# VH-VL binders against UPF0111 protein PH0637: the designs that were tried, part 19

Target 1, 226 residues: UPF0111 protein PH0637, of Pyrococcus horikoshii (o58371)
Amino acid sequence: MIKMQVWKKLFAKSPFKPLIRHAEVVVQTVETLEKALDSWARGDYENMKEYAKKVDDLEDIADKIKSELRDSITSKLLMPVQRTDILEYLHMQDKIADAAEDTAKWLLIKRNLDSIPNDIKDIILKMGKESIKAAKLVYEAIKQLDNVLESGFAEKEIKKEYKIIKQIEEVESKIDGLDSKLMEIVFTSELDWKDGLYILNIARTLSNISDKAKDTAERIRVLMNK

## First folded at step 4 (VH-VL)

Design q52 (framework fv_polzastobart)
Fold by ESMFold2-Fast, scan of step 4:
Structure q52 (fold): chain C 226 residues (1-226), chain A 125 residues (1-125), chain B 107 residues (1-107)
Amino acid sequence: as target 1 above (226 residues)
Amino acid sequence: QITLKESGPTLVKPTQTLTLTCTFSGFSLSTRGVGVSWIRQPPGKALEWLASIYWDDDKYNNPSLKSRLTVTKDTSKNQVVLTMTNMDPVDTATYYCAHTSYLPGGWDYVRFDYWGQGTLVTVSS
Amino acid sequence: DIQMTQSPSSLSTSVGDRVTITCRASQGISSYLAWYQQKPGKAPKLLIYKASTLESGVASRFSGSGSGTDFTFTISSLQPEDVATYFCQQYNTYPYTFGQGTKLEIK
């Protein structure tokens, strides 16, 4: 890997700085998905398709960074936290981008978007907006974890980290609430069954973004326990 | 202040094509969440939505009239044009254009909040 | 297409009265319903959107309620200038559709 030496130098400064770089791409992936969802809600298949492809490209970049980071970590690299905990964190964080890609793939399955009612589109868009908040909070959480380490695990910095984790949990809870409302609409609507399956899979993959963000936050709890 | 005004022929013969222009001020059709819609009303009857066009050139036509309707925009001139082919006496109506607004990133607040004065188009031989 | 049915088609009542107009959708439309006022020879004026949200500048005596398929428009105390035809409109699904209108007159 031509980038192996770059990552090794970052790891030497902090085990979390490379993870912050990866988190930046994850945020960009979810932000691009929101643009795809915006086009989708307007019935603009061509612009939605372009943004969906961009989501796929960004997820591929995130996955490549993950692979490079994994290859840069060795048992001989002296770190203040366990190597396996860092790898588990990276795996969870990357799954956020995977969920965004899955959502984009589902969007592409249907070309005639005019048959989807506005109440369904509205909830899906709200789920998308909340998913961006989840991804950005993960980015803030990993940055704050670097501050925790630099402070020598000071109580003040640990408390800031737990506040961010709580915010991620609150966003995931809100998305679950939106998903429940969507299920009720789909169940009681006059939707064609294929449109129902389409919508339910979009909702499932969108919910998975915040679910993986919450899983990532749980890995941060592990990293704070040394 | 948002204003819209319809212009075009007031008399059209059966089978001819109707072209109406909506000229507006107070907003730009390059602004995200903004569109212009066409709605008609036959004398003494209910309103019927015809078409909408949005800032990103997305356009929606009423399916019952889709083969006859074309809506286009010229953002630089602040104009939206509706073209309707094969006019019939039953198409006699007052034609309105209306500002169509959405909240950014959502379909939660779709509304026709500012309307032109309307133009009566009579279709007769 | 979603059909919008208004009731009554016309009503005549007295100044100061509470006026209620209903609108029923043939399918669930959540809260994606607007109410318009149209005076003779004039363009429609938006009064309410999202079933219950009053448009800016519209008098507080006008209100809306409902969700799903059943919606109500209310004028708490009728004024002479409220004489008009009122239309409901769903915007949950393309094509957008309007009710047939309710003509409101003073006795």
Scores: ipSAE 0.000, ipTM 0.509, lowest interface PAE 12.6, mean pLDDT 86

Design q53 (framework fv_polzastobart)
Fold by ESMFold2-Fast, scan of step 4:
Structure q53 (fold): chain C 226 residues (1-226), chain A 125 residues (1-125), chain B 107 residues (1-107)
Amino acid sequence: as target 1 above (226 residues)
Amino acid sequence: QITLKESGPTLVKPTQTLTLTCTFSGFSLSTRGVGVSWIRQPPGKALEWLASIYWDDDKYNNPSLKSRLTVTKDTSKNQVVLTMTNMDPVDTATYYCAHTSYIRPGFDYVHFDYWGQGTLVTVSS
Amino acid sequence: DIQMTQSPSSLSTSVGDRVTITCRASQGISSYLAWYQQKPGKAPKLLIYKASTLESGVASRFSGSGSGTDFTFTISSLQPEDVATYFCQQYNTYPYTFGQGTKLEIK
């Protein structure tokens, strides 16, 4: 409580505003990946390539914001939460954008998209849509963490935060279910081995988006308890 | 509003090349997610998909006939052309062109929702 | 290629009867199956797509169900104008393939 009152006087701005800005770019990155996936599912290589490049550009912007935040957070300031916990949070949040970028890179490996069955494409697209939900929930979670801090860790604000964290966990579980169903289809299909590797790597990197969102939510739990 | 009509020769000799034109209205083949497909039906038999061409010039030909088939489009004329080489009496069929579409996110469907009236092509010496 | 097998090949029944036609794929096609109606001398007409979605303007007595490899098409109460040949078609993978057709006749 004492540190919180001192912080409110010393820092006119929330220490989480830069993290919220980074989260905004992470959401844009995952949303742009969904547009790449949509073009991919339609067999539209050229538009997919354009969106994949935009995913790379957005990840580069996220990484630049991360670098700026790292430098700022490690400066000699009295903070209501530990610097190490904030840095670990930033690291996990940034990995969401990294996973989106990895997915875009895998999409670009194959030019001829017509050999991929529609049932496989449909599940990949569903995983993509759920990944957007995960990213948006992380954005809501970091904004709500700012509210938790401003309220002096009021129980009602902490309760709202835990609700968002649980929703992130539910989205991750749903994506795991979709991934399992996709694995079953791939294993029983007559896919060329290269197409099999291609699809499995796209699924792995898409699943990693929600896995990192869940990891980010765990870092929020730590920030609320310190 | 969407209409398609097939045109071309109704009689073809064995070994000759068949050229059929599909002229359409009510949509543009420059519109994302739309395509035109060719399907044939021998008298009293099942439908057989031959080829599809999409807005982005992406082409799919039935593998069993791939070496004999070419499909092209002229977006400015609202036309799609099918060419099939080395015609044989077993190729006698009614040939249809049909509209296909997958334009929603995730392309929920790819199917033949509007068809031309069909043109009977007889292959005989 | 995916083989589509329809059963029965022909069916004769009475006005008002419930009609069921089945379609089986040689491998999984999820829900990417369409049903067409073809009347003598006419082009096919799309009735159902995505296994169970009724096309706009198609009478509500027509319905479809199924997923994976086994699909059914139902007419809840047969009308005289329903005399036609019905075809299923998979569009999960190229080449698109059709069933052999089911000819529906009224007694």
Scores: ipSAE 0.000, ipTM 0.479, lowest interface PAE 13.3, mean pLDDT 85

Design q54 (framework fv_polzastobart)
Fold by ESMFold2-Fast, scan of step 4:
Structure q54 (fold): chain C 226 residues (1-226), chain A 124 residues (1-124), chain B 107 residues (1-107)
Amino acid sequence: as target 1 above (226 residues)
Amino acid sequence: QITLKESGPTLVKPTQTLTLTCTFSGFSLSTRGVGVSWIRQPPGKALEWLASIYWDDDKYNNPSLKSRLTVTKDTSKNQVVLTMTNMDPVDTATYYCARTYYDFRSGYYYFDYWGQGTLVTVSS
Amino acid sequence: DIQMTQSPSSLSTSVGDRVTITCRASQGISSYLAWYQQKPGKAPKLLIYKASTLESGVASRFSGSGSGTDFTFTISSLQPEDVATYFCQQYNTYPYTFGQGTKLEIK
C-alpha cells in the first residue's frame, strides 16, 4: 500500500481529478496573461485592460476550486497519511495563478505604454511565453503523477514524471536568464525612474510564475517519496 | 447560437420515476470546463438547483434530493439526462436545463444559457 | 446551505425611476453572485455575474455591486420592458442557491 494509493482508496473518486482541473484553470490564467502582455507591448491599453480583467476572473475561479478541494481534504483529520503533502501541492499550484494576477495588476498601473523601449518589451514578451510553457508543464506533471500512482509506481512512469520536472527546472532557469538580461538593460538605460519601477515589478511577478511552477514540481517529488 | 431544449413527460403519477432529456447545440460536453445543470421552479416560487454534470464526468447533486437524483450525459448525442425517483405532488414544477462552464475566454461558471423549460405536473 | 435573502420581495415604481434591489448571503460568498431576470412564462436570463460584471448584450442601465454577504442590483432608469422578477444566485459553494425573487412592477 503506497500513501498516494491509500489517498485514492479513501475517496470514491480520484483525488487528482480536482487537482488536474485546478491546473487547467492555472494554464488558462497564464495564457490569458500572455494575451494581456501582447496588447501591452502593442500599446493597446484597452485590450490589455480587458485581458487583465479576465486573468483576475480566472484566478478567482482557481481560488474557488482550491477552497472546495481544501474543505474536502481538511475535514479528514483521521487519515493515516500526511494530507499536508497534498495541501502543500495545491498551495504551490495556486500561487502560479496568483503570480499571473499580480503581473496583470502591475500592467494596469501605467496608461502611457509608448514610453517603454521595445528591447525591454521584447524580453518581457519572451518571459511571458516561457511562463506559459512552465504552466503547461505543471499541468502535464500532475496528469503524469496520476499515471505513476495508477501504475503502482512503475519505473517507466516515474521516469516520465522526472523528465517533466526537469523541463520545468529548465524553463525556470531560462526565465532567470532573461530576467538578468532585463535588469542589465534597465540599469544601463536612461529610463525614467517610474518606468524603471514599473518594469522591475512586472519582471519580478513574471519570474514568480516559473518560480512557483518549480516549487510545485518539488511538491510532486515529495508526493512520490515515502 | 447556443440552444438547450428539455423533453420528457408532462404528467407523472405519485411514486413514479421522472426522466427528462436536455438536448443542446452550439457547444460540446467534450470541451474542458463545460457542464450542464438542471434547475426547477415550482409555480410562483423560487428557483432550485438540482444537479450538474461536467465535461470530465464530475457530478454534483443537491444534498436535499441526492438519493432521488441521477444525472448522465451522452457526449456524442449532445444530451444530458436527469432521472428523479419517487415523484410527489410537491415536485410539480417547470424543469430547466442550463449551461454552466469555466472557460478561459470568459472565466465563468454559472447558468449563462437556459432551455425554455418543461412543466411537469405530478398528480394521481 | 447558504441562504440568499432578497429585499424587497416586491416593488412598484414608475418608468424612469432608479430601482435598487438587495441580496444578502448567510455566509461570505466573495463576489460569486449572479443576477437573473425572469419575465412571466419565460426562462431566466443572466444579467450580471461576479457581482458587478454585465453580461454581453445586456443594457447598460443594469448594474451590480457588493462583495462578501451584501449585494445590490440597480436599474438606473426603469423601462417598461424591465417588468419582471429578479433573482440573485450564489455560486461560491454547492449546492448553488437562489434568492426568493423580487417582483418588479410599474404603477
Scores: ipSAE 0.000, ipTM 0.404, lowest interface PAE 18.8, mean pLDDT 84

Design q55 (framework fv_polzastobart)
Fold by ESMFold2-Fast, scan of step 4:
Structure q55 (fold): chain C 226 residues (1-226), chain A 124 residues (1-124), chain B 107 residues (1-107)
Amino acid sequence: as target 1 above (226 residues)
Amino acid sequence: QITLKESGPTLVKPTQTLTLTCTFSGFSLSTRGVGVSWIRQPPGKALEWLASIYWDDDKYNNPSLKSRLTVTKDTSKNQVVLTMTNMDPVDTATYYCAHLAYSSGWYRDYFDYWGQGTLVTVSS
Amino acid sequence: DIQMTQSPSSLSTSVGDRVTITCRASQGISSYLAWYQQKPGKAPKLLIYKASTLESGVASRFSGSGSGTDFTFTISSLQPEDVATYFCQQYNTYPYTFGQGTKLEIK
């Protein structure tokens, strides 16, 4: 594998700049989903629908960036890191946006939002806000990976990266705790069974955002150690 | 890189049970959102989705064949197994396993990587 | 079950021609439609998903459009290697269903 300094000399660009741009769109997708969740919690179906549509549009943009980058990476002969590792990273990062779109789709299948208790809505909103933290940490992680390579894998930069990865894992753990509390409330409440199914699927797809963020962080570990 | 390969008998007699194994690499069925499907294609005809299994052992079978189909997974071996009972000559087809791309939305997956397929002939 | 109908069932044309295949769903499927290419004796290959998104590594001459019930697949300039059967697939609702296929041949 050739070093980043040699790669930059040959190509005058970091191979991670497009991955950083893709991560920016992923963050925007999750932030837009949180706006949909806020409207959902207020019982505002029409605004929720508009934000859900924007989540879908942003995921389409992320997916197009992913496809272009995959083509670019697979066509290159020289890389400072293994191509398959970069492609696996990109795949996991894109799945964060997919999970946000899945959540938005579940929000849309129910029009009468007033039947959902406020304590359930509150936990879902907390999960949404934590999901934004996860997405933003992934964005910070891919930016820091560029610094790791620039430094020739200096220990100080690697340690900074592992700190960010640990924060992603902590956010995922917090969301798991919220999901567990939500499940208990749903199963012990007087909630209609269809509303229960609706809420559990929203929670599942929302939890996938942080799960995919954690999976993305594991791909960063691979990129640093291979 | 994702790869899948089907294995099993190529000839089955009417009324027998077919068992096919899909062995894969490049992904894990322990990863949230990941699934594997079985699809078949009779010679010269359209593709027919048979069953899907997901990371959490959630299973979906084609309703027209549901009573005949069982799909199971062994996550540690990277294998998915399809069992189809009471085989008939009309079940003669090439059987594929395929990776389910996580494409957003409940019950919304397309097939981004396919095995090479295995032709199963049902005759006496 | 959602029925997928492709038109035409077969098509014979010349290298460099624009090829258009249509797919109609019996019910609304939003944009949850994929297009596959299958060459004789080979497994299907994903070309397009979510009606219009080109799969990585697929030539830019392939494109898709449509939403709801009416979908179109286009090859802007036919190449010899494009000879194959093309299938649409809806993935909006279980059971997932495929079109009957369109056989593309060169004159």
Scores: ipSAE 0.000, ipTM 0.408, lowest interface PAE 20.9, mean pLDDT 85

Design q56 (framework fv_polzastobart)
Fold by ESMFold2-Fast, scan of step 4:
Structure q56 (fold): chain C 226 residues (1-226), chain A 124 residues (1-124), chain B 107 residues (1-107)
Amino acid sequence: as target 1 above (226 residues)
Amino acid sequence: QITLKESGPTLVKPTQTLTLTCTFSGFSLSTRGVGVSWIRQPPGKALEWLASIYWDDDKYNNPSLKSRLTVTKDTSKNQVVLTMTNMDPVDTATYYCAHTSYLSHGRYVDFDYWGQGTLVTVSS
Amino acid sequence: DIQMTQSPSSLSTSVGDRVTITCRASQGISSYLAWYQQKPGKAPKLLIYKASTLESGVASRFSGSGSGTDFTFTISSLQPEDVATYFCQQYNTYPYTFGQGTKLEIK
């Protein structure tokens, strides 16, 4: 009963409101991961663990919104875009939060954080902050897609959407550049091999956040041109 | 025709790790929207969902068992593997793998085709 | 976790009778509920999904209804081959959860 009222209200204004709500939780998940990374960089395992748990909790909320959205799409009148394209978009958007959760899990496997050099920590923190920008841009992109459809695919709104997509691609490129610099530092450092594997997996899962944001933006291109 | 079959040890000692393999035909885990799930049923009791893995390696584990469960896939071999650590007598159950597809045109359905199940007994 | 309460736990009726099984979710699950039939020693068989949609190849005497928290499964005219345990399952929210089952026998 309560869920029916919530989704009915959301759809009264926009067919994409549930996707926008899900994107909001994805942003919160990545922002919470950044707090975990800040604690990690300070060598504060206990606060890092607390934020990692909050990332897990937010991922659970994202999954709940995703299942409610599936119901809304399949139970309601046909949208201007194909149902399967919307579900594929939702899946890609959800993978951004999944990448954040994977990063948090990697952070937790090492208790003594003081053995990680500060130059490595600094780059990882920069990757984290850029990941927040990627998530926020995805949120802006799905909101703008709603404007595109409401305007009847007006050229002005389409151009604004493509600008946001390009910004997501630029953030992904910047994170890729940071990851490359990190690899150089790791391979030229005196870092223990286990710490090397630890850092490389953290970098891989962090890079996946922006990779999935870019994949999500590609789904928006499909929705606009199909 | 979609077909799935579970394989692995039928007897496991307490504290050991269980590894079960699901081999399937009639679909591919390279197809968007498809996945394989693991479900178990203790003798005479209700079904319990354990884990799901999808075409793009997206994974979902039951929170009650999350730290004990690992699910992986080998798309080329049409196989999905479930690993469950620290087995206990209460884990004695018939283990099933099942097909799932939430991106199928005109249909959203989970667990539409099941393997025959394999009984795993946990005892000394 | 969403708890699924199924009733009755067992039921004994005659061939040709109308059978009704009820399933209640502890939280709203929209229409994301499935019904399964399980015969002794066999894997469950999907009969109904999305609360009321009959799976391909399943006999038309089986039907489902409901939304939100209250769901009903009906066999319009019981046949001997329908002797089985029936389970409801929500797949709206992970973890997916099942009812405890209803054992159906013919007297």
Scores: ipSAE 0.000, ipTM 0.404, lowest interface PAE 19.9, mean pLDDT 84

Design q61 (from q30 with heavy chain S101A D106E R109K; framework fv_polzastobart)
Fold by ESMFold2-Fast, scan of step 4:
Structure q61 (fold): chain C 226 residues (1-226), chain A 123 residues (1-123), chain B 107 residues (1-107)
Amino acid sequence: as target 1 above (226 residues)
Amino acid sequence: QITLKESGPTLVKPTQTLTLTCTFSGFSLSTRGVGVSWIRQPPGKALEWLASIFWNDDKYYNPSLKSRLTVTKDTSKNQVVLTMTNMDPVDTATYYCAHTAYLPGEYVKFDYWGQGTLVTVSS
Amino acid sequence: DIQMTQSPSSLSTSVGDRVTITCRASQGIRSYLAWYQQKPGKAPKLLIYKASTLESGVASRFSGSGSGTDFTFTISSLQPEDVATYFCQQYNTYPYTFGQGTKLEIK
């Protein structure tokens, strides 16, 4: 029983280390997007463009880590965790970085940033800051999953993991609330239709960051119940 | 119908904290689109926006002063309080509170002002 | 921060004259600009918001125009009670910023 726990630590732990490394890059990607949003809000197109390029670079690094992990575990199966479960988790976690890249691409399509009203910029900046919290919580969640398995599913470690999952759900709910406020502003404002389309797509892609973080947390929940 | 009045100390020593209270009537700070803002004016100089607080408790601060400013509201007392730390002689100014009407995409307007209170910072 | 620059800094003219004050923003602010009147020893009074919309109760001789970075404020026929300092203010971007003011005097 005890010896089996040691065996599980030895073989189940290895695939999680690359997932943790991937999550670190995902956090950096979202943090860099926030710097792009800060420049965007102050009307600084050139600095915004540089940060957007850095978001693209970091997403490329995340994709390379994903590719390497897929290759390294293609012929390996873990008990009690299967290869397919690990790859599904990785896929969801990577979608967080994809959403950040999509947001950066939308930021770049408009050069006259000063035409966007301050109330809209403020809500988008708040959504960006909450997105960083979501990404960091996913990073903490995957680290904690490693601890759960290493502890042999100790009750304290399991409770800590569920607390992190709940925090991710709360952040996603908060971002949904901000998105609703933004929709109300767009509906009642004098926004040119092109600016409206621009803002709505930025909000959609920002909301996707937390949506994918929540989806990633649900994969952890599934893994803990197996 | 809408009235606002600032109150607080008129003399402050350098490094002390200033606390100003805005007491208002004729509107409720629970009404959507309503806020209260603090604006100051040094003698003979331009107006400078300091902070705003809105019906939903959203708070906005002038970034150059953000580390020194706190704005709070007490909706039941019809009061908004501004706290500013580490006062300096350059902070000598008339401090105003103003009813803030907010409509997304249309306006943020300071449409009714208090009489102002002169705060002198000197040793 | 968006810098608001007014011109002229002071103006002296006669009752009945047309008065024009200009305001320039260092960055585009769309139409998110207000004009205030301040008489000596008194709080400012809102006259115009959203560049050209006259506040309720404000005399029709006051008007505003412009968008983006260049704005004008006009008094079509100056009255004695119009002696004051006039300020423009942008509310497109935090922090909200005011112009340095234009002092209007009667000869």
Scores: ipSAE 0.000, ipTM 0.417, lowest interface PAE 18.1, mean pLDDT 86

Design q62 (from q30 with heavy chain T100E V108G R109Y; framework fv_polzastobart)
Fold by ESMFold2-Fast, scan of step 4:
Structure q62 (fold): chain C 226 residues (1-226), chain A 123 residues (1-123), chain B 107 residues (1-107)
Amino acid sequence: as target 1 above (226 residues)
Amino acid sequence: QITLKESGPTLVKPTQTLTLTCTFSGFSLSTRGVGVSWIRQPPGKALEWLASIFWNDDKYYNPSLKSRLTVTKDTSKNQVVLTMTNMDPVDTATYYCAHESYLPGDYGYFDYWGQGTLVTVSS
Amino acid sequence: DIQMTQSPSSLSTSVGDRVTITCRASQGIRSYLAWYQQKPGKAPKLLIYKASTLESGVASRFSGSGSGTDFTFTISSLQPEDVATYFCQQYNTYPYTFGQGTKLEIK
C-alpha cells in the first residue's frame, strides 16, 4: 500500500474509476434482466426475448471493458494496491454480468410460458428483484471504495463500506432462502421434468448473481487491507 | 457533439412507400452500445416510437406497424434509413431520428434528436 | 402496450411558481421513465431519465420522482423559458410509449 499523499502525486486518476464504469454496465445488465423476467412472468415471450438479447449485448460490452481494463492494469506495475487484487476484483464483478446472461439464456429455451405456475413465477421474480439489489449494492460499494482511497483510508469511510458489504451479505442470504422455498415447490409440484429443469436452472443462475456479488464484496475487504 | 438530421420526401401519396434517411455525426454506429431510433409525431398528438437499430444490427419495431417498417444502417456513411410501406393520410406526422443512449446509463430514452421532417400524406 | 396517462393536459401559472405534472403507467415500469421538453416547432429535449436522473446541462430546478406506476415531474420555480409541452415516456417494455403531453403556459 502506498501512502495517500505519495499516490496522489503519482496518479492523476483513482485506480478504481475504471472499475466503477465497469460496475455501471454490470448494473445495467442486471436491470435489463429484470425487464426480461417481468415479460417472462406475464407470458410475453417476444418482449422477454428482446430484453434477453439486450442482456447478452450488455454482458458482451462489460466483458470487453473488462478485457481492456485487464490489459491496461497488467501493463501498469506501480499501483497503490496489489495489481492481482484489483484483477481478481474485476473478474468477480464481471461474473455478476455473466450470471445475468446465463439467466437470460435459460429464459429463452422455453416458448410456452403458460405451463409455469404463478407461485413459481412469483418466487423467481422476487429472486430477480433481490439480485438487482445485490448488483446495485456492488456499484455503491466500489464507489465507496473510491471514497475510502481518496480520504486516505479514513475510519468514517471504511465504516460506510463495511455497512454496504453487510447489506450484500443480507441480500445473498435472502436469495438463498427464496431458492430453498422454490426447490420445495418444484419438488412437490406436478411440473413435468423439463419445466422442473428449466426453473431450477433459472434459479441457479439468479442465485449466482448474488453469490458473485458477495464474492466481489470479499474482494473489497482485501483491497481495503492492502 | 452529437447531431442528427432527417432527409427525404415531404409529400407522399397514399399507398406509396416512404423512405427517410438519418445522417448523424459525433458518434459511430459501429461503437458498442450505440443505437439510433425513429419517432414520429402527428400534428397535435403524442410521440410514437417506430423502430430502433443498434451497433450490432439488432432491430426493434413497434408491433402495431411492424409489417410496414424496415430500418437499416450504413455505418461507413453514418446513416440510418427507415422505410415505411403503404402510406395513409393518418401517417402524416413529423418524423424524428434520435440517438438512443445505451452507456453509461440504461437504454430506451433519447438524449439527442434531429430537427424532424414533416411528411404529409395526401393525394 | 403500456398506456401512459399525463395530468393535467394543460396548465397556466406564474413565473416563480412551483409546477407539478404527473404521469401514470397502466402497468409497473419500475424507474424506466424519461421526461422531455418540447417547444413549438422544435424537437423534444431530454430533461430526466431513470425517473429522477437529471440530464447533463439541464437546469437544477427540474426534478423527477416516483417508481412503479406513479411519477411526478416538478419545476421548483417556473422561468419564462420553461413554456413548452412536456412528455413522459416509459422504456420498461417494448413498444416504448409516450404520454399525451402537458402544455405549460405562463399567465
Scores: ipSAE 0.006, ipTM 0.515, lowest interface PAE 13.0, mean pLDDT 86

